VHH binders against Transcription antiterminator LacT (lacT). Designs and how they scored, part 28

Target 1, 292 residues: Transcription antiterminator LacT (lacT), of Lacticaseibacillus casei (Lactobacillus casei) (p24401)
Amino acid sequence: MPKIAQIFNNNVALVDLDNRGQAVVRGRGIAFQKRRGDVIPTKQIEKIFYLANETSRQNLYFLLKNIPIDVVTTTYEIIDVAQKQYRLKVLDYIYITLSDHIYEAYKRYQAGTYQETMVPDFHIQYPAEYAVAKQALQIIATNLGVQFPQSEIKNLALHFINASGEDDGEQVFGKSNEASLSQLVQEVLKRHHITRSHSNGNYYDRFMIHLQYLIDRLQRVDTYAVTIVPEVATELKQNYPQSYKIASEIFDEIKDQLYRSMSEDERLYFIIHIQRLINEAPAQNHSQNDSL
Key: E = the ipSAE of ESMFold2; O = the ipSAE of OpenDDE; V2 = 0.75 times the mean of E and O plus 0.25 times the DockQ between their complexes.

## First folded at step 26 (VHH; framework vhh_7mjh_2)

Design ee2 (from dd2 with M107S Y108W; at its last look DockQ between E and O 0.40; V2 from the best seeds 0.00; counts 0 for: pae E 3.8 > 2)
Fold by ESMFold2, look of step 26:
Structure ee2 (fold): chain B 292 residues (1-292), chain A 122 residues (1-122)
Amino acid sequence: as target 1 above (292 residues)
Amino acid sequence: EVQLVESGGGLVQPGGSLRLSCAASGFTFSSHYMSWVRQAPGKGLEWIGRIHTSGSTSYNPSLKSLVTISRDNSKNTLYLQMNSLRAEDTATYYCARDRPYWSGKLSWFDYWGQGTTVTVSS
């Protein structure tokens, strides 16, 4: 029998399953006046989202730091429809981008500031994605109590269109050298009043050395098919906004002026190194709102 | 209210050149990434390129030699210069406000223009 491991609200709980796995379960009132350890009768479960491994569990909790549980389970339900009913293959980052989009749209709708987009209609070329988006509007209305205008189908479809396996194409590498990289990075650091000092010299020198290793790797003929789960990147952005800003400026300068083939994964590594260099304290590490 | 208005489309001969403009309003243009996207008749969306807040550009590799993206932040205007046009470049061209998330694998275009049509024909 499903046994409650954590209650999120009256309708949603994390449960332990007999096979030592976990799942998020949703149903009207299934956790009302219940406690951790109580059993939820299977008959009362309306939706179940299995957490197949530790990675899926970690991703759930990462989403919940920033996005309310009712939005997260709504996103899970929509993606489940896309995969099972429409056989769409989607990259994992859609869980984050769609959750974030729905939550932001929900907040604007509740505040009376929702504005319809001028996104063109692409349904002829993307019929499955539009069908998912149309059904998603119904799911959102049912789960979150908001009726977005029909034009929102276009926004929702774009998330699925974008996540359908966009891969890097072949890029033209610029001709550059190590001294040019050093000058570029030092100019960005100078703009943010970061210079080599006696107290930060270890981290400053390590950062410059790590940049050199990165450039060596970028100049090699090695390609990866990489699916990125941006759990850590999202946490670093929210917790270390100054480090994110500086690192992103460095990343943009290197990518756009020297190495246009540099993947967004490298932005994560720059954030980590800048945080260590400036020793920025975390700004916030929570989800905003768990109620919808 | 965010608005993007493309202009400069029309009929052009093969081998010709054309410059498209996108007038932006309702947001701080200089603080946002911008992209051009096109859709040929009966085809899917094709990303053309992105211009960053720094002014640096990234392009679809198959189009890199044909296009140049620029911006004039003092006029809130995005530009697309296209050269050596071919019949296959016939499309509706859209400007979009670009929100790259993590890698270049995900871009969320939260505001779009209505598009300007370019026809490359004799």
Scores: ipSAE 0.300, ipTM 0.707, lowest interface PAE 3.8, mean pLDDT 77
Fold by OpenDDE, look of step 26:
Structure ee2 (fold): chain B 292 residues (1-292), chain A 122 residues (1-122)
Amino acid sequence: as target 1 above (292 residues)
Amino acid sequence: EVQLVESGGGLVQPGGSLRLSCAASGFTFSSHYMSWVRQAPGKGLEWIGRIHTSGSTSYNPSLKSLVTISRDNSKNTLYLQMNSLRAEDTATYYCARDRPYWSGKLSWFDYWGQGTTVTVSS
């Protein structure tokens, strides 16, 4: 019988299964007045989402950092319907995009600021995705108590359309981006004919180290962005236009591909590192500029 | 109200060039990433490319050699230059305001134009 490993709320819990696996279970009052280690009667479980491995668990927790459990489980339910009933193949990042979308829409709805989006209607080309989207509205209404208009179908369907594809493997949310970030940056640098050499190796390595710290910072939920004085920002932009351009490209690509919430101030650090790479300053001058 | 209005579509011969425009209003244009997306008849959506706030661009690798995206923030206008057009480039072209996500594989387009149709035919 499933035992509670963690309580998320009165209706949702993480449970340990007899086969040493874990699952998220949802049911009305399923965790009410329960504690860790308590058994959940199978009859009380309305929905069960199996976590196949540690990666799945990590991904769940990744989502839960910013998105309420009810929204996340709603997303999981919707995706299950898509996969099992409609046999849609979707990439794993849909859990992120769809959860975020539903949550943002939910917040706007609750705030009375919900607006219809100007997304074209593609129902002819994507009948299955639209069917899923329609069912998703019902699921959302049932689980979250929000009745979105029919126009929301377009938005929901678009998530499935965009995420269409075969699973390229196990994806770890957040953590998997580490290697990708380094690669992304290196590719941008390469486009600008900046490669690691004997002359710039120290600066290059320092930049890579900076990126590692950035990754660590970005993976933390409560990370305060380092605030740089606006005057310094202006000065850097004016004095180092080429570096600024490259830094901005890196910055934009990272935000676009990997970390949406990255602070604007990170661009400034990129400028500094890139400028050092461009100037190919002799290794001996490394000691003085570490104070920034 | 956010509005995106595409223009410049029409009939063009194979090998020809075409420049599409997208007029944006109702939001701070310069603060947003913008994308072009197209849909050929009977086909799915295809992302063409994106222009960032910095002016940098990203393209679909399959289309990179054929398209150039630019923007004029002073005019709140997005452009798509297409060269060496082929019959397979026949599609409705959409301008979209996009929002990046964590996965890097997908952008969410929260606002779209109505599209402009390009027909490449002899």
Scores: ipSAE 0.446, ipTM 0.797, lowest interface PAE 1.3, mean pLDDT 85
ESMFold2 (binder alone), look of step 26: mean pLDDT 83; pTM 0.829

Design ee3 (from cc3 with Y101H S107M; at its last look DockQ between E and O 0.24; V2 from the best seeds 0.00; counts 0 for: pae E 6.5 > 2, framework grips)
Fold by OpenDDE, look of step 26:
Structure ee3 (fold): chain B 292 residues (1-292), chain A 122 residues (1-122)
Amino acid sequence: as target 1 above (292 residues)
Amino acid sequence: EVQLVESGGGLVQPGGSLRLSCAASGFTFSSHYMSWVRQAPGKGLEWIGRIYTSGSTSYNPSLKSLVTISRDNSKNTLYLQMNSLRAEDTATYYCARDRPHWSGKLMYFDYWGQGTTVTVSS
């Protein structure tokens, strides 16, 4: 019998299954006044979402950092319908995009600011996705108590359309940001004619390593940002205007595309790294600049 | 209200060039990534490319050699330059506003234009 591993709310819990797997279970009052380790009667389970592996569990938690569990489970239910009933093949990132969409729409609806979005109608080309979307509205209404207009169908369908494809493997949410970040940074650098060379290779690699650590920091829930003294920031800007410009472009793109919550202080680190690249300091000076 | 209005579509001969425009309003254009997407008759959506706030661009590898995306923030306008057009480039072209995603990788579009149709035919 399923045992509670974690309670998300009165109606949703993570459970350990007898086969050592885990699942998210939903049911009215299923976790009410229960504790970790308690058994959930099967009769109380309305929906069960199996977590096939550790990655699935991690992905769930990744979503839950930003999306309420009720929305997440609603998303899971919708995707299950799409996959099982309509046989749609979708990439795993749909869990992210669809959850986000539903949650944002939900918030707007609750705030009285919901409005129709400007999305073209592709129902002719994507009848299955639109059918799923229509059913999704019902699921959303049932689970979240929000009655979206029919015009929302095209928005929901678009998520399935965009996520169309065969799963090429296990995708870990959030981890793919590393490649994206590195690519973004490299592209900006390239635009400014900064490329890896024999002469700057050391500094270039160090910058890339810095980015990896940045990603690690950004992915942590309890990230304490190192506070840099404002005077230092001013000084860097004044002394290294070109580096500041490039750093700012990198910073802005990262914030816009990848990490909205990135600390402003990270720009300063970028300045330092970029300045080293620009100066093309000989590879031999490895020892002195590790002070940051 | 956010509005995106595409223009510049029409009939063009194979090998020809065309420049599409997208006029944006109702939001801070300069603060958003923008993308072009097209849909050929009877086909699915195809992402063409994106332009970042920095002016950097990313393209569909299959189209990279044929397209250039640019923006004029002073005019709140997005552009798509297409060269060496082929019959297979016949499609409705949409401009779309990119929504930065908190996941750090995923981008999707929250607003679209109504599209402008490009027909490449001899």
Scores: ipSAE 0.272, ipTM 0.691, lowest interface PAE 1.9, mean pLDDT 86
Fold by ESMFold2, look of step 26:
Structure ee3 (fold): chain B 292 residues (1-292), chain A 122 residues (1-122)
Amino acid sequence: as target 1 above (292 residues)
Amino acid sequence: EVQLVESGGGLVQPGGSLRLSCAASGFTFSSHYMSWVRQAPGKGLEWIGRIYTSGSTSYNPSLKSLVTISRDNSKNTLYLQMNSLRAEDTATYYCARDRPHWSGKLMYFDYWGQGTTVTVSS
């Protein structure tokens, strides 16, 4: 029996499942006039998105910091179509990049400032990605009430084309004297004795994915920074000074490649993730950064 | 708005050379990585190479002996020099604005040109 853990709006709720953990459920009016603890009949659930663990739940709330739940669930539905109907193999960061894209396009459309970019048409070689994108326009119209022009199919398809991939081991994509951003980040972490290990692999991998997403956002001209209340930011810096220092060093290493400075919201998120990594690191100073 | 305009395509004989240009506007060109990508008729995208803000380059290993990428930050222009062209180099060539390549395994390009066609035939 799905039991409400949190209501996001009249149509979307987080539920507890007795044998699958938690899920986000969507359906017309399924949470209307309901409370935490109430049961949602399974027959009323139109879409269900399982959260496999606490990491999946944290990823959801990471998206919700900047992106409305209706956009996030719309993205999840589109990616389900890609994976289940078209068997596309997509990398996890597409959840972040596609959610961000749809929300930014939605805002421009509502403001009357939507402009078509000149993305080439690749439909002949990427028919599955274009088919997904065509369905995505209908899903977006149904869920968000926005009828993007047909040219948006090219942008949506490009997200799937860019996220398509497997580790093929047979390719070397390029060599350069300049280190990749991930190499620069890993060098900072290594200087602070943070390396990927069996015991911290989930946190390490998730941190790297989310940092890539935030760096991508910091390079977009049309993204607007939002700052948190200064007194909260000061308190977190004081509670996690080593994690704050590490986060600052990471962004100092890459700042010249960014369009804007890191917001305090973005820094606070990474302070918590780095604090959890430090707690999982080898014996030196394992737990000194978890005081509150 | 970001704009990328390729030029310099056309018909060239096998064994010949060709230089493509990409005029960039609407962003700080010198602060971005740039890539060239091509698509042969009826085929998927093939990454050619990247040029970094420093002017250093990275190439698709299968193409590295055939191509040279350069940039002129004072003219906001990206170049692709191709030598010893073969029929299989017939393609539409795109320049694209490249984001920092996180893992080396993914090519993320947020803005593309419309492409310039190169045909290599007798």
Scores: ipSAE 0.056, ipTM 0.542, lowest interface PAE 6.5, mean pLDDT 75
ESMFold2 (binder alone), look of step 26: mean pLDDT 84; pTM 0.841

Design ee4 (from dd2 with S58K; at its last read DockQ between E and O 0.32; V2 from the best seeds 0.00; counts 0 for: pae E 3.2 > 2)
Fold by ESMFold2, fold request of step 28:
Structure ee4 (fold): chain B 292 residues (1-292), chain A 122 residues (1-122)
Amino acid sequence: as target 1 above (292 residues)
Amino acid sequence: EVQLVESGGGLVQPGGSLRLSCAASGFTFSSHYMSWVRQAPGKGLEWIGRIHTSGSTKYNPSLKSLVTISRDNSKNTLYLQMNSLRAEDTATYYCARDRPYWSGKLMYFDYWGQGTTVTVSS
């Protein structure tokens, strides 16, 4: 007796299952004029995506912050084909990268700005991944109404090629190892002759604490969209080139650890805030005082 | 239109050195992370490394001591320096562009070059 826990649209809902689990269910009109608590007849369910635990539920909502439910369920269906029909072992980040790719391609196609990419043909070495990609085009066309060109098979196959590997268990999306990020940041600072000392201990410790707050905001993916006035970014880069360089390197290390697309404005937002943390020191920071 | 053109491949002796170039056009090169990838005959893709917009680099740990990636933003050119080449380094080498500020796990790249073949044989 699947009971609605949340309605996403007329065709898609989150349901509670009798076995104490949850699932996302999809079917023609299954949630039309329904409310939370209503039962969805099992025979109307065309696709079901089980959420095995709290982590899988959290990951669903992480994706939904930026990606429409119909793209998310399309992605789930494609990965299910890869795992069940082709027995591919894929790392969990493919849910993020593939859903983001499909949504970006969908938006460009709808806007008439879709460009075919230049990806080499690797089908001889990766026949299963290409077979999945061919089915993915059909699934996308059925679910989203978009007829991507055949060249898109190469892009879709790359997602499975890149994610190939032993199943590493379910991962929490939008989170990374904080100890590893802290170490990477310290390596950047060390390359610029900034290490913790008695004379700078308050600055260094406060910087690392505030940087953790910025990293947390970046990982949550729930930040308001904010545009950066180009003149502000240009002035900071020109007037404080060393601290801007350090901030950019710190950003690059953090970004390498995240599975998240990002606009230029969003990139500048984080770099500027990291730069401000660098500049809050009591003028003992070598990079700020030496802008050669 | 985005184009990436590799050059500098060819036949080299074991122990030799080779510098590959990748000429980029059709996009703002300085705003993109860039990567090198290789594929040995009959094998899958192997990521070599990435260079960030800041100029900092990351390498595949197994290749870290064997290669150096650099970029010249004024010439829109990416470079791969390879030293002490071995027969196992025989491969097609590709340069590739990351999507702007996207760093999903390795080798998701929207534009690739045609590849340049390096053969290491005595």
Scores: ipSAE 0.468, ipTM 0.793, lowest interface PAE 2.3, mean pLDDT 81
Fold by OpenDDE, last read:
Structure ee4 (fold): chain B 292 residues (1-292), chain A 122 residues (1-122)
Amino acid sequence: as target 1 above (292 residues)
Amino acid sequence: EVQLVESGGGLVQPGGSLRLSCAASGFTFSSHYMSWVRQAPGKGLEWIGRIHTSGSTKYNPSLKSLVTISRDNSKNTLYLQMNSLRAEDTATYYCARDRPYWSGKLMYFDYWGQGTTVTVSS
């Protein structure tokens, strides 16, 4: 029988299964006045979401850092419907995007600032995704008590469309291996003919160290946004246009491939590091750099 | 209220050029990635490209040679320059705000404009 490993709220718990696996279980009052180690009767479980491996568990906790468990389990339920009933193949990142979407929409709805989507109709082209989206609305209404308009179907369907595909292995949310970030940066540098040499070795190594710290920051929930004064960014851009360009490419690639939530302030550090690497002299005429 | 308003659509001859605009309001425009998406009659949605906060761009490879995306943060405006237009480029064009999240692997837009229609015909 499932044993409670962690209680999220009165209705949702993480349980250890007999096969040494874990699952998230949901049921009305399922964890009420329960404790870790207590057995949950199977009859009380309304929904069960199996965590197949450690990565699944980590990804769950990743989501829970910013998204309420009720929204997360709602997302899991919707995705299960898509996969099991409609046989849609979706990338694992849909757990992030769909959870975020539902939660943001929920907050707007509660705040009275919800806006209907202007997304065009595409139900003819994507009937399965629309069908899933329709069910998703019902699931959301039941679980979260929010009745979104029918137009929300388009938004939800779009998530499934955009997530279409097969995962190439286990994906750990929000975690880039050190190697991935470093490799990405090195590739960009290489494209700009920047390689480690005897002349720039110190600066190169310092930049790599900076990237390690960046990784650590990105993995932490409490990203102390180093408030860099916007004026400094402008000045750096004007004075070091080539460094700015390369730094921006690195910045954008990291955001696109690894960490979308990376602070804009990180670009400034990249500029400084790149400037040192390429030994760019300050530009004499401040007027022409608006085109970058 | 977040608003995205596209403009600049119309009738254009094959081989012609057109510049679309998207006026943004209700949010900090400069802090968001922005995308263009189009829908041809009877077809699905097609992503055209994205512009980052830094001004760097990513394009659909199939359209890269024909389009240029730019932005003016001082005017809260997104642009789509299209050149050498063909009949197959006939579509409604939408600007969309990219949603920041922990993964950059998927396209995710949280707000859309109403669209502007482009018709390429001789």
Scores: ipSAE 0.774, ipTM 0.913, lowest interface PAE 0.7, mean pLDDT 88
ESMFold2, look of step 26: ipSAE 0.385; ipTM 0.737
ESMFold2 (binder alone), look of step 26: mean pLDDT 84; pTM 0.843
OpenDDE, look of step 26: ipSAE 0.516; ipTM 0.796
ESMFold2, fold request of step 28: ipSAE 0.349, 0.386; ipTM 0.734, 0.752
ESMFold2 (binder alone), fold request of step 28: mean pLDDT 83, 83, 83; pTM 0.834, 0.833, 0.834
OpenDDE, fold request of step 28: ipSAE 0.582, 0.633, 0.603; ipTM 0.827, 0.853, 0.839
ESMFold2, last read: ipSAE 0.348, 0.277, 0.374; ipTM 0.731, 0.714, 0.765
ESMFold2 (binder alone), last read: mean pLDDT 84, 83, 83; pTM 0.839, 0.834, 0.833
OpenDDE, last read: ipSAE 0.667, 0.755; ipTM 0.868, 0.903

## First folded at step 27 (VHH; framework vhh_7mjh_2)

Design ff1 (from ee4 with S31D H52Y; at its last look DockQ between E and O 0.24; V2 from the best seeds 0.00; counts 0 for: pae E 4.6 > 2, framework grips)
Fold by ESMFold2, look of step 27:
Structure ff1 (fold): chain B 292 residues (1-292), chain A 122 residues (1-122)
Amino acid sequence: as target 1 above (292 residues)
Amino acid sequence: EVQLVESGGGLVQPGGSLRLSCAASGFTFSDHYMSWVRQAPGKGLEWIGRIYTSGSTKYNPSLKSLVTISRDNSKNTLYLQMNSLRAEDTATYYCARDRPYWSGKLMYFDYWGQGTTVTVSS
């Protein structure tokens, strides 16, 4: 029987499965007033998402750093429909891109700032992708309590069109001989022994997506200005030296090679956000209060 | 509200040239990457190219010699110059606000124009 390893909320938990490893289970109230070690009756489980190996588990937790579990499981459910019901062959990066899309749209809807898209209708050439997107809208409404307008079907369909069989099979962050944000960042990360591989692909792609969101924020003229005192920079360098170095190098390369107009005033804001994406532990311990 | 409006499409003879325009409003145009995409009748989407905020460009390799993308930030306008047009270049051409998270031909765009039709025939 599934045994709770971690509770995410009243309706979602990570469970240990006998010899099958772990899974994320979702169902109405299945974790309400329960704790680690309790058993969830299988008949109460409405959806189950197996974590086949440690890489799948690491990818889940990478997404959960910035995306709520309810959005992640909603994305998993939609992709499961695409693969099992509509037989779409989708590339793995869709887990990241669709999760980010749904969460961004969800946040705008919750804030009352959701804007309908102007995406053209491509359903004639992509009937399966549009069928998945129509079901996705219902799944999102059921799981997240948001009813996006019908125009959102077009956005959701594009994610499947981009990730499905007619593309060139190019990897999410493949190499290029032309200067680009992706190539520049990959070169810095490689100097610090961080490279994209098959086993870390979703983690790496998630990091690159969040970096792009940070860049987009810094490029907007209407972004609220932030003043950061020098003491914050010293504290970050002291406590997170590797992440501080990586983030500083990425900022310097972007400014010097691509966007020379970036202000030095933005340096510390950039470093803080990159440091959080890299998630480095502090450089040293302290012995505080080891007595009594 | 973000708006993208393409213009300049129409009928052109094989071997001819055509310049498409995309007027942008409702966002800071100079801060965003932009792309052109086309769809021939009965075919899927084909990415044409991207222009970065710096003015640098990246093209679909199959179209690189046939197209030139440019931008005029003072007019909030994106351009697509097409030369030596052939019947297979008949398509609806879309401009889109681009997020180049991915190398190559994978496209995720948050705002699109409604498209302008180019027909190449005698």
Scores: ipSAE 0.219, ipTM 0.681, lowest interface PAE 4.6, mean pLDDT 75
Fold by OpenDDE, look of step 27:
Structure ff1 (fold): chain B 292 residues (1-292), chain A 122 residues (1-122)
Amino acid sequence: as target 1 above (292 residues)
Amino acid sequence: EVQLVESGGGLVQPGGSLRLSCAASGFTFSDHYMSWVRQAPGKGLEWIGRIYTSGSTKYNPSLKSLVTISRDNSKNTLYLQMNSLRAEDTATYYCARDRPYWSGKLMYFDYWGQGTTVTVSS
């Protein structure tokens, strides 16, 4: 029998299963006045969401950092319907995007600022996704007590459309590693025809070292943002527009894919490194880099 | 109310160029990533590219035409410049407000325009 590992609220709990797996269980009052270690009778469980592995568990907790458990479980329910009933293949990122969407829509609805979407209707091209979306609307109404208009179907369907495909492996939400960051940066540089050469090798290596330090900073709980003088930032942007462009691309990609909390000041370091790589830096700029 | 209105679509000859515009209102345009998406007749949605708040851009590498996305924050307008257009570029083009989450692999948009149609034909 499922044993409570963690209580999220009166209606939702994480449970340990007999097979050493875990699941999120939902049912009216299933965790009411319960404690960790208590058994939940199977008959009280309305929905069960199996966590297949540690990654699944981590991803759940990732979502829960910003999204209420009721919304998250609603998302899981919807995705289960999509996968099991409609046999849709979806990327794992749909858990993030759909949860975010539902939660944002919910907040707007509650605030009286909900707006109907002007998204085009693609139901002809994507009938299965729209069918799922229609059912999702009902699930949302039931679970969250919000009755969105029929136009919301378009939005919900788009999440499935955009997330179509198969994952090639376990994806951990919000986790990045040094290799990923370095690879990302190198790919951007490559797009701009910047590759390691005999002439720029020293600067290239220095940039890579900088990235390692950046990663270390980003992984630390106490991220001290390097404060750069605003005048320097303006000057770099004006004097080195190409480097700024490339640096901004790197910056945006990192923030988008790996580290959302990265300081804006990091762009400036990228500019400096990139400028050195492309050998466009005036001799005078070499002296300023030694002080950073 | 958030609104996105595309314009600039029409008939163009192969090899021609076209510039699409998207007028944004109802939100702080400068604070949002924006994307262009298209749908060809009988085909699915195709992401064209994104422009970040910094002005940097990311494009779909599979695009056959040369595209450039730009923005004018003072005018709350998004642009799509297309060059060397081919018949395969015939589609309805949409601007969308982007909600980037963790990967450039995902298209996640919270608002869309109604689209503007581009027809490339001799």
Scores: ipSAE 0.561, ipTM 0.819, lowest interface PAE 1.2, mean pLDDT 86
ESMFold2 (binder alone), look of step 27: mean pLDDT 85; pTM 0.855

